# Designs tried in a protein design chat: VH-VL binders against q8ixk2r445to577. Part 140

Target 1, 133 residues: q8ixk2r445to577
Amino acid sequence: FFGMLQNKGLTDYCFDYNPPDENQIVGHQVILYLCHGMGQNQFFEYTSQKEIRYNTHQPEGCIAVEAGMDTLIMHLCEETAPENQKFILQEDGSLFHEQSKKCVQAARKESSDSFVPLLRDCTNSDHQKWFFK
Short names: E, the ipSAE of ESMFold2; O, the ipSAE of OpenDDE; V2, 0.75 times the mean of E and O plus 0.25 times the DockQ between their complexes.

## First folded at step 7 (VH-VL)

Design p45 (framework fv_axatilimab)
Fold by ESMFold2-Fast, scan of step 7:
Structure p45 (fold): chain C 133 residues (1-133), chain A 120 residues (1-120), chain B 107 residues (1-107)
Amino acid sequence: as target 1 above (133 residues)
Amino acid sequence: EVTLKESGPALVKPTQTLTLTCTFSGFSLSTYGVGVGWIRQPPGKALEWLANIYWRDDKYYNPSLKNRLTISKDTSKNQVVLTMTNMDPVDTATYYCARRPYGDYEFDYWGQGTMVTVSS
Amino acid sequence: DIQMTQSPSSLSASVGDRVTITCLASQDISNYLAWYQQKPGKAPKLLIYDASSLESGVPSRFSGSGSGTDYTLTISSLQPEDFATYYCQQHDNLPLTFGGGTKVEIK
């Protein structure tokens, strides 16, 4: 699949990656932002290796979660996807992170008007359901 | 400064249709992610959500009342209108409109409410 | 539909008291919970969002906590202006649902 990865519960919000420096695309947190339909920072690829790839820069970035953390960070893609970069998009729309046994949830960043995807215990929450648009 | 104000009839007869208008200022329903909802409260009872409308005209209704409710907006007038058909005395309540900023946020600003009594 | 159960339905307290109100959801709502204050004859006012985030302009004596299905609103030192009815609301799934309310009355 290719497209914008939109949240069912947090209506109008999509995965967004906007690194502050075009020469440093790795190491920054993935955010959620209003879906604008223009691709760019919101265009992702879901691969057969269960990766979520960011395709606007070379080398391509792959979303990962480090052990013990709950934030989604952009890492470099590898020839064989490591376990921390594998997300199973399930039939009900949940994004299951195999290594942590947790699901990706839309959540507010701190006490701000900003939103981010975070790993949380899996529930039947609409905020844990995603689809490509 | 964000303000919302409800207007409509104070008395409605059983079987009639209720039409309520929410007029607001300090924000626009053309702003991405913004919405306006309607909530009611019968005297001495809990709050009950009725319907939401969002910036791109997406509409959501409480399933228990969906066949009776219609929500619409006029972005240029800063108004949201709620229509409820077949009014019954149990629908007697104070009706509020409230703002939902940025999609599915909580209701951060509320109108003062308008009391609607359903009686013959 | 997600059912929201508040306890107690009412309580009596004095100025300076610590007040605790609980809200139980019929399923895990992933911290998508708001608390509102409603004074007699007035519209509700947002106090807390996302279970624990204090709304701008709300006094720091108000705090929210909890996760999963079990949530709490705490008023650390009750003031005269805090006598009101408090409601929780889940915004995890449609339809949006509110608790039954907790009336905080003067002793």
Scores: ipSAE 0.120, ipTM 0.718, lowest interface PAE 4.5, mean pLDDT 88

Design p46 (framework fv_axatilimab)
Fold by ESMFold2-Fast, scan of step 7:
Structure p46 (fold): chain C 133 residues (1-133), chain A 120 residues (1-120), chain B 107 residues (1-107)
Amino acid sequence: as target 1 above (133 residues)
Amino acid sequence: EVTLKESGPALVKPTQTLTLTCTFSGFSLSTYGVGVGWIRQPPGKALEWLANIYWRDDKYYNPSLKNRLTISKDTSKNQVVLTMTNMDPVDTATYYCARIPYGDWEFDYWGQGTMVTVSS
Amino acid sequence: DIQMTQSPSSLSASVGDRVTITCLASQDISNYLAWYQQKPGKAPKLLIYDASSLESGVPSRFSGSGSGTDYTLTISSLQPEDFATYYCQQHDNLPLTFGGGTKVEIK
């Protein structure tokens, strides 16, 4: 699958990656923002290796979670996906992070208009369900 | 600063269609993420959600009432309209419209409510 | 649909008391829980969203806590203006559902 990765529990919010510097795509947190339909920062690809790839810039970025953390961070993609970069998009729409055994959930960050994807215990929440559009 | 006000008929007969208008100020439905919902409350009973509409015209309905409900907006007039068909005495309630600030499903500001009685 | 059960349905308290109201969801709602206050003849007012986030302008004596299926609204020192009916609402799944309400009455 590829396209805009949307949350079922938030109206019109998509995975978004907007690095401050286009030459430094690694190390920043993935956010959720209102779906704009313009591609670019909101265009992701789900690969056969269970990666969520950010293909807007070179080198390609892959979403990862560091051990002990709950935030989704952009890393460089590798020829063989490391465990911290593997997410299983399940039939019910949940996005399961294999290494941590947790699910990706939409959550408020700091202000009421700011949302981020975070790892949380898996539930049947619509805020833990995702789909490509 | 943010205000919402419901308007519509106080009395409707069984089988008639109810049309309620929510007029608001202090925000716009052209603002990213903003929505307006309708909630009702029968006398002495709990709140029941009916429908939401959002800035890009996304619409959501309570499935138990979906075949009877239509929600629409006029962004230029700052109005949201709810239509409910085939009214029944059990639909007697105070009807509220309320703002949704950021594309989620909580309601931060509510109108005063308008009482609708359904009887012959 | 997610069923929201509030306990107690009513309680009597005095000014200065600590009041605790519970809301139970029929499934895990991942902290997507709001609390509203409704005074007689008036519209509901948002107090808390996301289980524990206090709405702007709401007095600090109100607090929310909980996770999973079990959530609590606490009023640390009840004031005369706090006598009202309180409702919880899950904002996790459609359809949106409210609890049956808890009426806080003067003792």
Scores: ipSAE 0.512, ipTM 0.854, lowest interface PAE 2.2, mean pLDDT 90

Design p47 (framework fv_axatilimab)
Fold by ESMFold2-Fast, scan of step 7:
Structure p47 (fold): chain C 133 residues (1-133), chain A 120 residues (1-120), chain B 107 residues (1-107)
Amino acid sequence: as target 1 above (133 residues)
Amino acid sequence: EVTLKESGPALVKPTQTLTLTCTFSGFSLSTYGVGVGWIRQPPGKALEWLANIYWRDDKYYNPSLKNRLTISKDTSKNQVVLTMTNMDPVDTATYYCARIPYGDFEFDYWGQGTMVTVSS
Amino acid sequence: DIQMTQSPSSLSASVGDRVTITCLASQDISNYLAWYQQKPGKAPKLLIYDASSLESGVPSRFSGSGSGTDYTLTISSLQPEDFATYYCQQHDNLPLTFGGGTKVEIK
């Protein structure tokens, strides 16, 4: 699947990645931002290796979760996807991170009006349901 | 700062259509992420959500009442209007409008409420 | 629809008491829970959102906790102005649903 990865629960919020340094796309946190419908920093690909790939810039980035963390960060894509970069998009719209046994949830950043995707225990919450637009 | 005020008829007869207007200040429904919702409360009973409208004209309705409800906005007038058809005595309640600050579903500022009595 | 059950329906407490009220969801709501205070004859006021985030301007004696299906609102030292009915609301799934309310009367 391809496009803007939107949350079912949060009104018009999409996966967003726009690091300050154009030439270094890795190491920064993926955020949620209001969907603008123009692709660019909100355009993602879900691959057959279960990657969520950011291919707007080179080198291509793949979303990962580091051991012990709950934040989604951008890593370099590998020829064979490592386990920390694999997300199972389930039939109900949940994004299941197999290595941690957790689901991606839209969540408010602490004490702010900003939102981020985080790993949380899996529920039937609309805030854990994602779809491509 | 932020204020909301409901207006509409105090008395409605069974089968009539209720029209309520929420007039607000201190924020705009053109602001990204902002919404306004309607909630009602029958005397001595719990709160019941009715409908939400957001800055991009996205609309959500309580499914138990969806066939009776219409929500609309006039961004230039800072107004949100709710209509509810086929009123019944069980719809007697205080009706509130409230602001949704950022794209989610909690209500941070509420109007004072307007009491609507449905009787013949 | 997600059913929200509050307990107790009412309680009486003295100024300075620690008060806890609970809210149970019929399914896991992933901490998408808000608490409101409604004083007699007035509109509700938001106290807490996302289960534990204190709304700006709300006294620190109010706190929220819980996860999954079980949530609690705590008032650490009850004040005279805390006489009110408290409502929980899940803001996880549509339709939005509220608990039945807990009436707190200062003894």
Scores: ipSAE 0.370, ipTM 0.811, lowest interface PAE 3.1, mean pLDDT 89

Design p48 (framework fv_axatilimab; at its last look DockQ between E and O 0.74; V2 from the best seeds 0.00; counts 0 for: pae E 4.1 > 2)
Fold by ESMFold2, look of step 8:
Structure p48 (fold): chain C 133 residues (1-133), chain A 120 residues (1-120), chain B 107 residues (1-107)
Amino acid sequence: as target 1 above (133 residues)
Amino acid sequence: EVTLKESGPALVKPTQTLTLTCTFSGFSLSTYGVGVGWIRQPPGKALEWLANIYWRDDKYYNPSLKNRLTISKDTSKNQVVLTMTNMDPVDTATYYCARIPYGDHEFDYWGQGTMVTVSS
Amino acid sequence: DIQMTQSPSSLSASVGDRVTITCLASQDISNYLAWYQQKPGKAPKLLIYDASSLESGVPSRFSGSGSGTDYTLTISSLQPEDFATYYCQQHDNLPLTFGGGTKVEIK
């Protein structure tokens, strides 16, 4: 799949990646932002290796979860996907992080009007449902 | 300041179509992420959600009523319109419109409500 | 559809009392829960969103807590202006649903 990765429960919000420097795409957090489809920030590819790639840019970025964290961080893609970069997008729309056994949920960033995708215990919440547009 | 006001008929006969207009000020549906919803409350009973419409014209309806409801907006007039067909006495309620703000706060500002009675 | 069950349906309390109102969801709603206050003849007023976040201008004696299916609104020291009906509302899944309400009256 390729396109904007949208949340079902948080209406009109999409995965968004806007690194402060185009040449330093590693180490910044993926956020949620209102879906607009403009520029390069909201286009991701879900690959056969179960990666979520930010590959409209070279070098390619892959979403990862670092040990002990619940945030989604951009890493460089590797030829063979590391376990912390593998997500299962299920038929019901849940986005399962296999290594942690948790699901990606749209969540409010503490004390703000900003939203981010975070790992949480899997539920039937519409805020844990995602689809490509 | 944010305000919303419902307008429409106070009395509707069974089988008629109800049209309610929400006129608001202090915000615009051109603002990213903002929406307006409709909620009703029968006398002495709980609140029931009816429909939402968002800035990009995404529309959501209560499934139990979806064949009867139509929601639309006119951003230039700061208005949202709800139409409900085939009214019945059980639909007698106070009807509210309310703002849905950026940040997923469900219904942060409400209109005063308009009482609609369905009776022959 | 997610059913929201509030308890108690009514209560009597004195000024200064600590009051706790419970809202039970029929499934996990992942903290997507709001609390509203409604006085007679008035529209509801948003108090709390996301289960525990206090809306701007709401007194700090109001607090929300809970997770999963069980959520609580607490008023730490009732004031005369707090006598009203309180509703919970889940905003996790469509259709959006409200609890049946809890009427807080002066004892």
Scores: ipSAE 0.308, ipTM 0.790, lowest interface PAE 4.1, mean pLDDT 89
Fold by OpenDDE, look of step 8:
Structure p48 (fold): chain C 133 residues (1-133), chain A 120 residues (1-120), chain B 107 residues (1-107)
Amino acid sequence: as target 1 above (133 residues)
Amino acid sequence: EVTLKESGPALVKPTQTLTLTCTFSGFSLSTYGVGVGWIRQPPGKALEWLANIYWRDDKYYNPSLKNRLTISKDTSKNQVVLTMTNMDPVDTATYYCARIPYGDHEFDYWGQGTMVTVSS
Amino acid sequence: DIQMTQSPSSLSASVGDRVTITCLASQDISNYLAWYQQKPGKAPKLLIYDASSLESGVPSRFSGSGSGTDYTLTISSLQPEDFATYYCQQHDNLPLTFGGGTKVEIK
C-alpha cells in the first residue's frame, strides 16, 4: 500500500511530513494536514516489514515511536525493522503499533487548529481508521 | 461574518420530495476543510443529523435516512441543497444548515432554521 | 450508532447557581464531543468543542470536562440569559448523534 494515508474520522486529512531540511529528514514529528495529492510530503508506503515509509527522500525514513512517547517521529529505516517501527494496518482500517499495543488516532493539538497522529488505546473510533488513497 | 440561511417550502404533502437550499456567506466551500451539514429538529424534540458535504464533494448521510437523502453543493453560488424523498408527517421539523470547520464534524455556525410541515 | 444519554432532561436553577449537565456515550468517544446551547425559537449555538475547548465568544462561565464515555457541561454561575436547552453531540463515529437535551429553567 502506498500514497496518501488518509484518516476516516477527520475528513480530508492525511499523514504529512515536512522536514525543515531535506537532507536531514529524521527527528521530527509526523503531522496531519489537509490532503492535497501533491505527493512528496504526503506520500507514504506500508511495507511488508510493517513499516510506514517516507521514501520521497534518501535515505528513506520510517515512522517510529520513541520510548514513552505517543507521537510519531521519523527515523531512518533499517535493514531489519526495529520493534518501535512496526505497525499493523488492519483490514478495518485501524493502524496498530505492535510495541505499544496502541492505535494511531487523529487528534487535535491542544489549543490549536492543527492535527497530529497520536497513539491511543484502541477503540472503534473513526479517527483511528486509515486508508491509502 | 459567517451567515447561513435555509430556504424551501414550509408545507409539503406526504410522499412528496422536499428540497431545501442553504445559502451562506462569509465562507466558501472552495476552502480546504470546510463543510456544510443539515440537522433537523422536530417540535419539542432533540436534534437529528441528516447529511454533510465538504469542499471536495465528500458526502455523508445518516444511514437511517440515506435512501431518502441527497446533498449537493454549488460552490459558485455558495449554496448547498438537500433533497429528501417520500416525506411523511413524522418528518415535520425545523431544518437547519450549519457550517463545519477544519474537516471536523461539529457545527460552529447555524442558520436560523426553516420549519417544514408535512401534511395532507 | 453511538447513543448519547443526556441527564437530566430538565432542571430548574436560580441565577448564580452552579449547573451541571451530563452526557453519557454508549462507547468511548475519545473527547470528540461538542456542546450546544439552544434558546427558544433559535438555532443551536456551539459552546464547547473537543469536550473542553471553549468556542470563541462564549462566556468563561461555561466549561466542559470528561473523557471516555462520560462528559459534563458546567455553568459556574447561571445567568438569566442562560435559559436554554443544551445538547451534547458526538462526532467520533458516523452517524453523528446528539443527546436528548437538557432544558435549563430559571427559578
Scores: ipSAE 0.912, ipTM 0.957, lowest interface PAE 0.5, mean pLDDT 96
Fold by ESMFold2-Fast, scan of step 7:
Structure p48 (fold): chain C 133 residues (1-133), chain A 120 residues (1-120), chain B 107 residues (1-107)
Amino acid sequence: as target 1 above (133 residues)
Amino acid sequence: EVTLKESGPALVKPTQTLTLTCTFSGFSLSTYGVGVGWIRQPPGKALEWLANIYWRDDKYYNPSLKNRLTISKDTSKNQVVLTMTNMDPVDTATYYCARIPYGDHEFDYWGQGTMVTVSS
Amino acid sequence: DIQMTQSPSSLSASVGDRVTITCLASQDISNYLAWYQQKPGKAPKLLIYDASSLESGVPSRFSGSGSGTDYTLTISSLQPEDFATYYCQQHDNLPLTFGGGTKVEIK
């Protein structure tokens, strides 16, 4: 699958990656933002290696979560996907992070209109359900 | 300052259609992430959600009432309209409209409410 | 539909008391819970969102806590203006559902 990765629990919010410096695409947090339908910063590819790839820049980025952390960070893609970069898109729309055994959930930052995807214990929450559009 | 105000008939006969208008100020439904919802409260009872509408015309309805409800907006007039068909005495309630600030479904500012009595 | 059960349905308290109200969801709602205060004849007012985030302008004596299916609203030192009915609401899944309310009365 590829396209804009949208959350079921929020109205029209998609995965979005907009690093402050376009020449330094790794190390920044993935956010959620209003779906604009134009691809670009919201275009992601779900691969057979269970990666969520950001292909609009070079080198290509892959979403990862470090051990003990809950934020989704852009890393460099590797020839063989490491476990911290593997997400299982399940039948119910859950995005399961294999290494941590947790699910990606939409969450709002306090005192903010900004939303971010975070790793949380798996539930049947609509905020943990995702689909490509 | 954010304000919302409901308007509509105070008395409705059984089988008639209810039309309520929410007029608001201090925000716009052209603002991304913003929505307006309708909630009702029968006398002495709990709150019951009816419908939400958002900036891009996304609409959500309570499934138990969906075949009776229509929600629409007029962004230029700062208005949201709820229509409910086939009114019954059990639909007697205070009807509120309320703002949703960020595309999630919590309500941060509420109108004063308008009492609708359904009787013959 | 997610069923929200509040307890107690009513309680009597004195000014200065610590008051706790509980809200139980029929399934895990992942902290997507809001609390509202409603005074007689008035519209509800948002107090807490995302289970524990205090709405701007709400006094610090109000706090929310909990996770999974079990949530609480606490008023650390009840003031005269706090006598009201309190409602929880889940905003995790559609349809949105409210608890039955807890009336906080003067003892």
Scores: ipSAE 0.546, ipTM 0.852, lowest interface PAE 2.0, mean pLDDT 90
ESMFold2 (binder alone), look of step 8: mean pLDDT 93; pTM 0.944

Design p49 (framework fv_axatilimab)
Fold by ESMFold2-Fast, scan of step 7:
Structure p49 (fold): chain C 133 residues (1-133), chain A 120 residues (1-120), chain B 107 residues (1-107)
Amino acid sequence: as target 1 above (133 residues)
Amino acid sequence: EVTLKESGPALVKPTQTLTLTCTFSGFSLSTYGVGVGWIRQPPGKALEWLANIYWRDDKYYNPSLKNRLTISKDTSKNQVVLTMTNMDPVDTATYYCARIPYGDYEFDYWGQGTMVTVSS
Amino acid sequence: DIQMTQSPSSLSASVGDRVTITCLASQDISNYLAWYQQKPGKAPKLLIYDASSLESGVPSRFSGSGSGTDYTLTISSLQPEDFATYYCQQHDSLPLTFGGGTKVEIK
């Protein structure tokens, strides 16, 4: 699959990656932003190796979760995907992070108008259901 | 200032179709992420969600009532319309429209409500 | 559908009392819970969303807590204007569902 990764529960919000510096794509948090349908910063590829790959900018980025954290961070893709970069998109739409045994959930940041994907215990919440559009 | 106001008939006969209009100001349904929903409350009973409509015309309905409900919007008039077919006395309730600010499912501003009585 | 059960259905309290209202979900709602206040003859007003986030303009005496299936609304020092019916609502999954309400009455 590839396209805009949209949340079922948070209507019209998509995975978005827009680092402040175009020459530094590593280490910044993946956010959720209103789906604009234009691809670009909202275009992701789900690979057969269970990576969520971002290659709109160079070098290629892969979404990862750092040890002990619950935020999704952009890392450089590796030749052999490490376990912290593997997500299983399940039939029910849940996005399961194998290493932590947790699911990706849409959640509010400090303000009610800002959202981010976070790892949380798996539930049947619509906010934990994702699909490519 | 955000305001919403419901309008429609106060009395409906059984089997008729109810049409309610929500007219609002202080926001636009062309704004990304914004939605408007309909909720009803029978006298002395709890709130029951009916339907939501969002900026991109995404529509959601309570499945227990889905075959009876239609929600639509007219962005040029700042209006959302709900129609409900085959009215029954058990549908007697105060009907509210309310704003959804950020694409989620909570309601931050509500209209005053309009009472609809279904009686022969 | 997710069922929301509120307890108690009603309670009597005096000004200055600490009031707690409980909301139980039939499944884990991942903290996606809102609380509303409704005064007689008026529309509901949003108090809290995401279980514990206080809506702008709502007095700090209102607070929400809980996780999983069990949630609580607390009013730390009841004021005269707080006598009302309170409703919880899960905003986790469609269809949206509300609790049966808790009426807070003067003792």
Scores: ipSAE 0.455, ipTM 0.841, lowest interface PAE 2.5, mean pLDDT 90

Design p5 (framework fv_axatilimab)
Fold by ESMFold2-Fast, scan of step 7:
Structure p5 (fold): chain C 133 residues (1-133), chain A 120 residues (1-120), chain B 107 residues (1-107)
Amino acid sequence: as target 1 above (133 residues)
Amino acid sequence: EVTLKESGPALVKPTQTLTLTCTFSGFSLSTYGVGVGWIRQPPGKALEWLANIYWRDDKYYNPSLKNRLTISKDTSKNQVVLTMTNMDPVDTATYYCARIPYGDYEFDYWGQGTMVTVSS
Amino acid sequence: DIQMTQSPSSLSASVGDRVTITCLASQDISNYLAWYQQKPGKAPKLLIYDASSLESGVPSRFSGSGSGTDYTLTISSLQPEDFATYYCQQHDNYPLTFGGGTKVEIK
């Protein structure tokens, strides 16, 4: 699949990656932002290696969760996907991170009006259900 | 500051159509992530959600009432209108409009409510 | 639809008491729960969102906790202005649903 990765529960929010400097693509947190329908910073590809790939700019980025963290960070893609970059998109829309045994959930960031995808215990919540549009 | 105020008829006869207007200030429905919803409360009973409308004109309705409800907005007037057809005495309630701040589903500011009585 | 069950329906308390109100969801709502306070004759006021996030301007004696299907609103030391009806609401998905309310009455 590819396109804009949208949350079922959080109305009209999509995976979004907007690095502060287009020449420094990796190392920053993936956020959720209002779906604009134009691809750009919201265009992701789900690969046969179970990666969520950001390839609008080069080098290609792959979403990962660092050890001991619950935030999704953009890393450089590798020829063979490491375990921390593998997400299983299930039939019910859940996005399961194999290494941690947790699911990606839409969540509000602190006391702000911003939203981020975070790793949480898997539930049947619509905020843990994702689809490409 | 954010304010919302409901307006409409206080008395409605059975089978008539109810039209309620929410007029607001301190925010705009052209702002990303913002929505306005309608909630009602019959006397002495719990809150019941009716409908939401968002900045991009996305609309959501309570399925138990969907055939009777229409929600619309006029962004230039800072107004949201709810229409409910075929009114019945059981629809007697205080009707509230409320703001949704960031594309989620909680309501952070509420209007004072307008009481609608349905009787012959 | 997600059914929200509040308990108790009413309780009597005195100023200074610790008050606990519970809300049970018919399915896991992943902490997407809001709490509202409604005083007689007035509109509801948002107290808590995302199960435990205190809304700006709300006194710190109010707190929310819980996860999965079971959630709790606590008032650590009840004040005279806290006598009201409290409602939980799941904001996990449509249709939005509220609990039946808990009326906190003066003893």
Scores: ipSAE 0.256, ipTM 0.772, lowest interface PAE 3.5, mean pLDDT 89

Design p50 (framework fv_axatilimab)
Fold by ESMFold2-Fast, scan of step 7:
Structure p50 (fold): chain C 133 residues (1-133), chain A 120 residues (1-120), chain B 107 residues (1-107)
Amino acid sequence: as target 1 above (133 residues)
Amino acid sequence: EVTLKESGPALVKPTQTLTLTCTFSGFSLSTYGVGVGWIRQPPGKALEWLANIYWRDDKYYNPSLKNRLTISKDTSKNQVVLTMTNMDPVDTATYYCARIPYGDYEFDYWGQGTMVTVSS
Amino acid sequence: DIQMTQSPSSLSASVGDRVTITCLASQDISNYLAWYQQKPGKAPKLLIYDASSLESGVPSRFSGSGSGTDYTLTISSLQPEDFATYYCQQHDRLPLTFGGGTKVEIK
């Protein structure tokens, strides 16, 4: 799968990665932003290794969650995907993070007009359902 | 400021179609992520969600009332219209429209409501 | 559909009392719960969203808490203007569902 990764519960919100520094594209948090339909910073690829790849820039980034954390951050992709970079996109739309055994949920950040994907206990929430558009 | 107001007939006969219009100001359905929903409340009873429409024309309906409801918008007029077919006395209620601020499902500003009585 | 059960259906309390209203969801709603206040003859007003986030302009005596299926709305010091019916709503998944309401009367 590839394209804009959109949330079912938050109408028209997509995975978005736009770090402020072009020369350091890793280590920043993935956010949710209004889907603009043009790809760019919202274009992601779901690979056979269960990675969510950001390939708008070189080198390519892969979404990861560090042990004990719940935020999704951009890391460098590896030739063999490490466990912290593996997400199972299930048929019901759930995005399951294998290492933590949690699901990716759209959540409101401290400022109420901002949203981010976070790891939470898996439920049947529409906010935990994702699809490529 | 944000304001919503419902309008439509106060009396509807059984089997007729109800058409309600929500006219709003202080926001636009061309604004990213914004939506408008319809909720009703029979006298002395709880709130019941009917339908939502969002800025990109995504539409959602309560399955219990499916095939009876149609929601549409006119972005240039700041209006959302709900149509409900085959009205019955049990549909007697105050009908509200309300804003959805961020493409989610909570309602932050509500209209004053319009009472619709279904009687012969 | 997710069933929302509120308790109690009604209560009476004195000004200054701490009031707690509970809301139970038939399934885990991941903290996607809103609370509304409805005064007689008026439209509902949003008080709390995402279980514990206080809406702008709402007095700090209102607070929400809970997780999973069990949620509470607390009014720390009841005021005369708090006479109203309170409704919970899950905003986790469609169809959207509301609780039966809790009527709070100040006596």
Scores: ipSAE 0.457, ipTM 0.839, lowest interface PAE 2.4, mean pLDDT 89

